# Ledger of designs, part 69: miniprotein binders against q56419

Target 1, 326 residues: q56419
Amino acid sequence: MEGRTLEEVQEEVFKRHGVLVPKKELEDLAKALEEAGLLLTEKVEARLKEEEEKLKRERPMRLAGLSYPEGEREARAFLEAFRASYPGEGEEARVLLMPHLEPSRVPEVYGAALAALEKTPPPERIYLVGVAHRPLKEKAAALPVPFQTPFGPALPDLPALQALDALLPFELFNTPLAFREEHSLELPLFFLKGRFPEARVLPLLVARRSPELGEALKVVLRDFPGLLVLAVDLSHVGPRFGDTPLTRTLAEEARRRDLGFLERLAEGEPEAALAFLGANPTRIDGVEVVASLLPLLRERKGKVLAHRLDLEAPTLSAVGAGTLVL

## First folded at step 22 (miniprotein)

Design y_10
Fold by OpenDDE base, last read:
Structure y_10 (fold): chain B 326 residues (1-326), chain A 105 residues (1-105)
Amino acid sequence: as target 1 above (326 residues)
Amino acid sequence: TEEERRFRWLFKHAREYLREGYESGNPRILRRAIELFKEALEIAERTGDPEREALVLWYLAVAYFDLGDKEEAQEYAREALRIAEEKGIEYVIQWAEQLLRWLED
């Protein structure tokens, strides 16, 4: 039986697990195993299953020592520095929209989020809704395990997660591997856990718009009140993202889209915010999250605390980030 | 063709990993992007598509830049520029020149 090619193995693993293993890694594995084809696939699947089993216990830090300090003392100093980067005062948040971009790129935007958290009474639980950068089996997912942080583990709210699962037409606890390296949860969680060490967390990912999620969460929030956090970035423009180089016109358009989106959210008009983006030509990241949470965003008035379009000069590209309180 | 399909698939997912690596600062993800771009590059070279070759080389340069590997970033950016100049691929010339200017400062 002619063994499957490495390309076939790669495609099969991707189709089954949503994980793309580079051919070189498969070659190295095949060489190490002195096996090819089906045996290679089985070995990869076994490794992925082992990783899934680990994620049933906890989600370890992936970005500690990289994007934020690993040590608690250093992590606290890091939080203080980010807070200091925003000169304004925050407002009490019932809903917080904040970035998930690498913090050093937009420090004042994270600083604005921290300022809002300073004015927010400690919630019993935080609904943290991030963006799935990996494929999910369903439109949305949750991982009901402790997430490690420098401030200790962020513990899941299991009763609230179970209540949410019961109201969804799909299994909420799907695609655990998508959480393994997902920065859209890890980065905002650092700031949230640092400010609210006792809050339970519902770590949620959205891959595609799920109106069902918003409706279910609206019901769950009645019995399980908490802070809703949307961890989303805004425009992605320039060559890095497959666009033309950043020009004054493109930057103005990106800012217009970002601010127009945030302002309409601040007015309590999330449908108008989505409609304003249309085909989303500047590739605002948070569209699917906002589209999923419409019932929770309607009629809530708030304030845009910060916005930045961060230029990466080497690639003539830029990413938008913002902080909004509702 | 199957090669065309394979190239598009690799290139798409390489760019997705590059984006994720950029946004997170995760070097492991950047290394995955690099390996996928290298696979895409091999196809572009074999099929004789200089535009795709130059473009993939530029993205490799960006990925190495994100890793903080200035030397490798310069090498790939120079190769991207060379091919782009030889073939008159204006947009890649611009992108490669800009990256090289920054890497040389």
Scores: ipSAE 0.790, ipTM 0.928, lowest interface PAE 0.7, mean pLDDT 92
Fold by OpenDDE base, last read:
Structure y_10 (fold): chain B 326 residues (1-326), chain A 105 residues (1-105)
Amino acid sequence: as target 1 above (326 residues)
Amino acid sequence: TEEERRFRWLFKHAREYLREGYESGNPRILRRAIELFKEALEIAERTGDPEREALVLWYLAVAYFDLGDKEEAQEYAREALRIAEEKGIEYVIQWAEQLLRWLED
């Protein structure tokens, strides 16, 4: 067959768009087209372009009815239940570190975040910085569109986003497809929108550490004050993540790293927090986010409100999550 | 080899999608992980690498477990266990047995 193989098409699409299309989907498409190679690539690109064009208008919910309720009434009850799962009181946050793990796994950690939000005056805007689980064209990206939630759309702060873009050495509005299914924004946004319905949002993703992002945000925050939210998980250990099974030693190490990281952040020493992790052998999720936001985290003291290492017994694996206020 | 490169690439991204699917609960992402693992499995079978085959089968079992498909999860976990036992792959034996215990309850 004179045309590109399905594997070549798959690799090309991935290289060009950061989207990995399963071979089966390509096979089905090729069969439907009765052609392969260039036509298949063109068709895939056309579909991706259509999806990008949709994302210029809004980011729809992907996890409604799965990780959280779709209906507003049920969503409010969900928030209340999560808040109730944390028995403590919150503190006012200027910076909030919270998880993006599936909420049911670490309810009290999300509850702690809600407790902090209860003590936080409603911000005009929320800088929501998540983790890119998919490749970005640049170190960081933003999607300047409404994000749908059960509480209505979270509207973008376009002036602040534009100000941020102007200060970055790269195009901030890159890789819109990376936002399409990114849970590190969608899950925390549910809680944030539920608590602060009138706040505008800057949905940001970090793929790689960008000191420029932190410096730019520091400047932007002067003219556009708001709540900074780091939506990050902590350690990922065990077979599910390519490690040995969770042992007491591994769990202790994961907890030590999680808590040591959070405590150093709480002391206003983000560089020390990063240095403490070193090569990050327990795979703390939020390292690149924290490394990007150093100028905003320095000298800010705060408190660790919650931490959990959530065991998945069927796979002998665990994920760390925490809530920190600064 | 090209097959080895392809396997590593598929397996890496399959695990990334599995992680994303696990963390989010998104079944669409889990299904993508499954398809990539199946592609990786085909290579492992063709190249005759029983450790990779058993390992991929275990990850397939986990992905189906995450989807709530107990039957498929059991099938893949049993196959992972079978190959691992035949070849003496102790860590996969442990992982497959553990998963199967939970799938039987």
Scores: ipSAE 0.793, ipTM 0.929, lowest interface PAE 0.7, mean pLDDT 93
Fold by ESMFold2, fold request of step 23:
Structure y_10 (fold): chain B 326 residues (1-326), chain A 105 residues (1-105)
Amino acid sequence: as target 1 above (326 residues)
Amino acid sequence: TEEERRFRWLFKHAREYLREGYESGNPRILRRAIELFKEALEIAERTGDPEREALVLWYLAVAYFDLGDKEEAQEYAREALRIAEEKGIEYVIQWAEQLLRWLED
């Protein structure tokens, strides 16, 4: 192509926008447009900007018909089936830790979250804190727009989001494209909005631990009380994650680390929970969120309601998921 | 070399997309992972690195397994196994045989 190779376009787009576009997709765009590499760069950037502008107005469902039903009636039945998969009773939650792993893999863990919500007075707002799976321009980000769900739009709590933004040393509304496919918000939100249809939402992502976020949230929560939700998964072990095969011993270790982490959080000791993991050899992905939110987790006692290490025998791999109320 | 740097970059990010696709059940993300793995495979073939070839082929098999494309998953896993047996790459033999046992019926 004129002036640039497809590899150079690929790397330039990643550097500028944090999106690694496969070369095949760039080739397809170039064929459809019959244009040179420089023009291809401009077309890719225009497409990304168009998507970004749409996300500044609303965040549409991306997983309807895949991970949950699109229709409201079917979605309510789906929600109730998940509650039924956990036969126990919940506890009132001021803070809820729940997974973002595909719900069908850990149905009773999501059911335990629903049981906790059953015991929880409807909050005015939900602080939903997920794990960024794409690079953010800062350590954390929010997207202050309605998130579509089968239960209606989850409206943003704009005053609380603006108060949070004002307290941070960086622009909170910094990476809209990172929210487009982010399942760590969408999957938990389905369950949360199904139970609390009137609650507004603060949809937050953490990429890297941000003590500033936790301190700011502590202040904002005093003025704008609500339910704090940590939407995180636990251990990630095995070849699927670039690691050695799961053995019975490694599975037992992953379970012990997951439960030891959760139990220390349940004792109100989040620093001890992080220290327990050491180098984090089983790759619990909740650590960056917990490390950001220390001021909100200290001295809050609670209970682990459920845990599963979801084993995948074909790949000798596993992912842990849990439900914790504080 | 530049190709070694580029292989590591593609392979790392392809695995991150694979994880995201697995956790979300999102086929759009899984297909992106597949295309990045195919790019990485081209480099491994060009640079004559059979361990990288076999390893990337195994990840391609996993990605197609996640999509529910059993036939493609089997084809990639068998090719990973063939190279790994020929070159004595024991961990890929183990991984490919395990995946194939669950795909064979």
Scores: ipSAE 0.796, ipTM 0.915, lowest interface PAE 0.9, mean pLDDT 92
Fold by ESMFold2, fold request of step 23:
Structure y_10 (fold): chain B 326 residues (1-326), chain A 105 residues (1-105)
Amino acid sequence: as target 1 above (326 residues)
Amino acid sequence: TEEERRFRWLFKHAREYLREGYESGNPRILRRAIELFKEALEIAERTGDPEREALVLWYLAVAYFDLGDKEEAQEYAREALRIAEEKGIEYVIQWAEQLLRWLED
């Protein structure tokens, strides 16, 4: 029988599972099998299925020892250092917008989020809405399992997740593998769990705007009140992101667009915030999440607590991050 | 062509992994981006497309820069610069020189 090339296996695995496995990884796997082609494809699928089954039980820390400390005592000191980087006072939040960018790049922005949490009564649950960096089978997804943190497991709110699933025109629990490496949930969760150790979590991802998600969440929040968190970053500009080199003028424009977006959200005008961005020329990545959650953001007024456009001179690039309370 | 389609596919996803690795600080994701950029580079070399070669080499340099691998970042940035200077690819010259200024001793 004919065998498949590594390129054919690579493309077929992506077609079936949305995972682009580099040829080198396939080569390494094939050495252990003594065979290639169809058997390699079956082996890759078996491995992905095994990983998927593990994710149906729990989601382990993937960034401990990298973006935050792995030990609980060090993690608490880490939180205190971030809070100290923002010398101001927070505001009570019913909705919190915070970044998911590597925390060391924007420490005072995460510090502002902690300041807001200090003023926020401990919620029974947190609706954590991140940005899917891997393809989802649907517009949005959830993973109804404990997410491990240095502060203990963040337990899922299963009744609220089931209620949400029942209201959507698609199965909410649809792409477990997309959660395995998803930092837009893991990084904000570290901060949220550190401040609200007893809160349950609804870990949600948006790949494409879903008006259905926002309408369903509005209903679910009535029966299952909690804190809504939009874990999103703002502008992405410069060659790192497929753009022209950062200049003083482009940086000023990116900052203006970030703040204009946040300020319109703070005025309770999320449609105006989206319209202000137009074609989104600075690639603010929160757009799909905001567009999904319009019913929860309308007429809710608040305040921008912090913003940074993090400049990276070596690559002539920048990423914006902000903290908004509503 | 099929090689043109495959280059675009590899390059697009490699850049997505690079962005994800940059935002998360995750070296496993950065290493995946690197391997996909290397696959894309092989195609650019086979098809004799020096602009694509230089551009991919610059992204490889950025990925190694993100990993903190200064020597590899310098190597790829210098290679990107050499090709870009030879072929007059002005934007890559600018990008590679900027990155090298921050990497040079």
Scores: ipSAE 0.781, ipTM 0.910, lowest interface PAE 1.0, mean pLDDT 92

Design y_13
Fold by ESMFold2, look of step 22:
Structure y_13 (fold): chain B 326 residues (1-326), chain A 105 residues (1-105)
Amino acid sequence: as target 1 above (326 residues)
Amino acid sequence: TEEERRFEWLFKHAREYLREGYESGNPRILRLAIELFKEALEIAERTGDPEREALVLWYLAVAYLDLGDKEEARKYAREALRIAEKKGIERVIQWAEHMLRELED
């Protein structure tokens, strides 16, 4: 029989399932396996399969009580406080770019998104496109299940999701476990569901740019109109991200890149926005999503409502966030 | 070597989880990042690589800062600084001294 080290099991589980299980947890399972006479890898796989099957039925809140309140009354008050942090007026959005960064770090940027939603007629559905923070089996993925929120479940638009899946050269419903902790969907969804409680959702993730996703979405949106939301952050700079310490000059450079990117998107020139970033030296988070969605962004003019580069003093690091309506 | 490959694999993913935990405010993901950094630290110590050791210790300090545990953050930042000063690792000296100054209150 082939023996494997705990390290080999950890890496193989990650390779197969995109889940990184700490060695301490594997050690505990190995003790239980020895007592029960079961293989460690078989036990880990069974646990992961159980989690996957749960996600095929619903996606529970993971950040309630952490990033936003769990109770509906408190959650509604929280949402209104964020709107109040942005004193300006919104614009109607056919496409909305908003952040997925922890809301308390950029409250007025989320407030600007809420201001835009105030001007936006309630859509029948929301195409919510986030950034995968776990590996996907394909360039993009969806999870066609209810996402729980303090405002009730956000129901999936199954006909639109099925139409999208049929148009892609790969299985769209390919990595359920990648959605389990994915904040780039959950945090924006809190704000969107709070404002549009009847809208259905297409919860989408991009891992790598996918021109085929954008072309397919262009077709699907004609038959299933709705609000397109790009849930992305902007620059990531400083030692936290493997960079040199942020100086005043480097912060201004990051702001210029964030705003230059957003302004070119606001002119309906998404290719120019990508070209402006070049090698993306400040690691703007939205590049793969924008590159996927070019057909939906071309020729669509709009306005940048808000931007913040959120500085963390102890690490001399920063993350940019913005709100754009098209 | 295989240990160098495994260190780089752990270090890469630990930093990705640290970024995700920071962005989401999710302590479960931050604790995962910490466990991976601790695994990477064990390799750096075993292989006698002080630059990797100091760097991982600094990222552990960042992770505990993200959890709101300033005492653990200071502990790891001081460990990172001690190794970096002994071995002349200038960037970690700079990073750790700055972090400790920000956290002294």
Scores: ipSAE 0.769, ipTM 0.910, lowest interface PAE 1.0, mean pLDDT 92
Fold by OpenDDE base, fold request of step 23:
Structure y_13 (fold): chain B 326 residues (1-326), chain A 105 residues (1-105)
Amino acid sequence: as target 1 above (326 residues)
Amino acid sequence: TEEERRFEWLFKHAREYLREGYESGNPRILRLAIELFKEALEIAERTGDPEREALVLWYLAVAYLDLGDKEEARKYAREALRIAEKKGIERVIQWAEHMLRELED
């Protein structure tokens, strides 16, 4: 080894790439490298490069057969069932805020999103903005490749992605490995592709608020009109998330913050929505996304279609989810 | 200390992966969380920090619950409870007892 511990290598790789390499895998690599006289870091980098090269071709499904059906027929039935779970009618959306939580936890919230999509003319393209659960090299990133779905590949809008990249002060096409398993794109995309099979997609991740992203997107949207989708969850409260057990008071606070956030967005006041959260003590997931997209959210009037605070009883914890149209 | 730093790193990222696994249902991610929690547990045991130990054990129970392994979840919850009771860690006692009740068949 290079004089570094496996732990140091693990931390370094994580810092550099946002990828956790299991210690066992590092051990196996180290053994192989000792025989070959190679450095562990070099081998890890080579492996990661191979994975990056794969992601230049396509982003395969990771949650098919888990969170949603793999087969198209079953996937369509699944989508219809979710739509049926929301008894209301949707509204036409120019901007859709929807969850990325495991769908079975908040079916009616996804149903509300589908209801909105039913009232939305098929867009040429969908700007799908998710939350980076892994570190990014830049504040935001895109992966300009087909995303696999049960309904066929969601094809990237390369011209629009290139236009966006050209307007950003950083390289948009960074950290491809962060997309490999990112559910904040995959789960919403299932529903979006199912409803709009011909729409191209701009899969975007936000790690940190980027005002530049919102400004750039505002310009791009003029030449490349489409549906903007914010794939974000709301409050995360309880022991699972580092809080005390869910009490009536905590649940009320979570709901208050979730609804207060969504309602202010519905009024076209995204800055007020962010200000309302303050330090975000209930850990609303979508803060950095909303903060990045302020120019696109301002002055847009809309409607909250659904909200749920989903209780996980064994952990006394809950996650908020909502559907908002603008 | 270096061990404390390492523990905090492991525990932080384990919780992040646990969250990701919970949100996605991705068992691979949950297994990564479990690996990090197990290493964190080893540190807590070695350093003699029963509060950290009990807490990590509870999170391991959560991770196995997310994997759908109720048996293993109960095992870790019971161990969390045992350590917590032994050391008077009221928070973990409450959480572990509750989890065990909810996981009863």
Scores: ipSAE 0.791, ipTM 0.925, lowest interface PAE 0.7, mean pLDDT 93
Fold by OpenDDE base, fold request of step 23:
Structure y_13 (fold): chain B 326 residues (1-326), chain A 105 residues (1-105)
Amino acid sequence: as target 1 above (326 residues)
Amino acid sequence: TEEERRFEWLFKHAREYLREGYESGNPRILRLAIELFKEALEIAERTGDPEREALVLWYLAVAYLDLGDKEEARKYAREALRIAEKKGIERVIQWAEHMLRELED
């Protein structure tokens, strides 16, 4: 071996690529490589490079048959059922904030998003900004490839993506492996593609607040108009997330923070929304996304269409989700 | 210590994968979380840290619950409870007892 332990290799690969290789897989590979006189790190890097090359062609579905149906007919029925779960009417959206939580947990919140989309003229392109649940090499990233859905591939807007890349101080097309299983894009995209089959997509992830992203997008949106979608969840409270069990007081605090955040966004005051959260003790998921998109959210007035704090009883934990139109 | 560093790394990333798995319902991600938690558990057992051990066992129960494996979830919750009761870890006692009640048929 290269003088490194398997644990060191695992941590290094994770640090470099944001990918966790199972220890057993590393062990098996190391054994095979030792027999072949090859270095573990080189083989791991080669494998990851092959996976990256696959992602240059398309991003396949990962949650089909799990979070949503794989078949188009069933997927359409699923979409209509979610729409039906929200009894209200939507509003036209120029900016849509919607969840990326597993849809069955907050069906009416997704229903509210669909209601808004019904009132929205079909956009030429959708700027879909999700949350990176895995490390990125830069503050934000994009994957400029078709994303598979039950409704066909969501095609990238390459000209708009290139324009965005040219305005950023870092390489936008970084960390492709972070997109491989990122649900914060896949889940919202199901609903978006189902309603706007002809729209091109800019799949974007934010790991850390990037004011540069918001400024660049503001410029790009002038030449490449489209729907901006923030795919973010709200509060994460309870033992699952390292808190005390959900009490009435904690639930009230989570709701207060969620609604206070959304209401300030609805008033066109995104800086006030962030300031209201402070240290973010209830762990609102979307803070880095909102902080990155401030120039696009300022002075836009809108409406909160739905909010839910979804309880997981066995863990005494809850996650907040909301739908906001601007 | 190196063991403590490794434990904290494993435990941190296991919880991150658990969150991702919870939000997505992706069983592959949940299995990765479980692997990291199991390695963390081995370290906690070897170093004799019952608080970390009980906590990791509870998170393993959560991960198996997310996988839809109620039997394994109950198993790990019971073990978490056992260690927590033995050492007077009230937080984990409360969480494990509650989980077991909710998982009763």
Scores: ipSAE 0.790, ipTM 0.924, lowest interface PAE 0.7, mean pLDDT 93
Fold by OpenDDE base, fold request of step 23:
Structure y_13 (fold): chain B 326 residues (1-326), chain A 105 residues (1-105)
Amino acid sequence: as target 1 above (326 residues)
Amino acid sequence: TEEERRFEWLFKHAREYLREGYESGNPRILRLAIELFKEALEIAERTGDPEREALVLWYLAVAYLDLGDKEEARKYAREALRIAEKKGIERVIQWAEHMLRELED
């Protein structure tokens, strides 16, 4: 097969596109191509290109009917229930840090985010910065298309996205396939669109720390003001994540890391927050996002509204989530 | 060595997909994780690495748990436990026994 094994093709496609093609599918393609005298890689690339072309039009929901309701009426009831799960009041946010974990695991943390949004005047646009769980070709990326939600499409702010692209040393509009199933944007966007139906959105992903992104965004925000949202989770500990079972000591360490990180951010000291984590032994998810947005987080005072370390008992593992306003 | 490299690649990315599937609840992503773990398991079985085998079996149990398939989760947890007990892999014994207790009824 073109001088390479199926495994090599699979790994190459993954490396290039961040897409895993099932081995069985590759086997079937290889068999068909052998009969037709075609090249496997070219056929795979053609299929992926077709998927990319679809993403030029819109990003469809992937988690509707799973993590949140598909219907608008049910979705509104869902939002209200999540808001009700947080007994406190929110604060006005210029920057909102919120989770992207499956909402049912940390309802009160999402409730706290909704509480903050209630105190926030409707922004013209939302800069939604998520975590790339799949490889990107560049340190960061954007997808300049409508994102579907139960509340209608979240429309992109094309002028602001173009302004951002012009200030970056790399192509911002890269790796569209990484957005196809990225939950770190989809889940927060449900809540954001539900609260601010008229806001435009800049859907951004960070794979690796990009100081250039923060500097560029700082400039763009002057001409295109809006709400900045960091959609990040916190600690990931236990056997599921390659650690020892959750003990009291490990849970206390995870909480200490999570809260210490959030509190330093609340004090307007994002560099201190990163330094506090060191080697990040509890695997706080939001490190690369925060490291990319330092210019936007400096000197902003805020408040930690909620935190939870959610236990998964069968695996003796836990995930941290928090809500912070600046 | 090539088999070991392939195993490590599979196991790494299987865990990444498992994490993504866990966080999102996306069953498609979980199925991708399962596929990679199953291929990794085949390598571990063929190369005679019972520690890797037991570990992969436990992660398969986790993946099926995430899919809501408690029956398959129990099956893989029991198999993980069997191999771990046979070879004295204490950490997997602990994890598998615990999972089986939590999945009772």
Scores: ipSAE 0.789, ipTM 0.924, lowest interface PAE 0.7, mean pLDDT 93

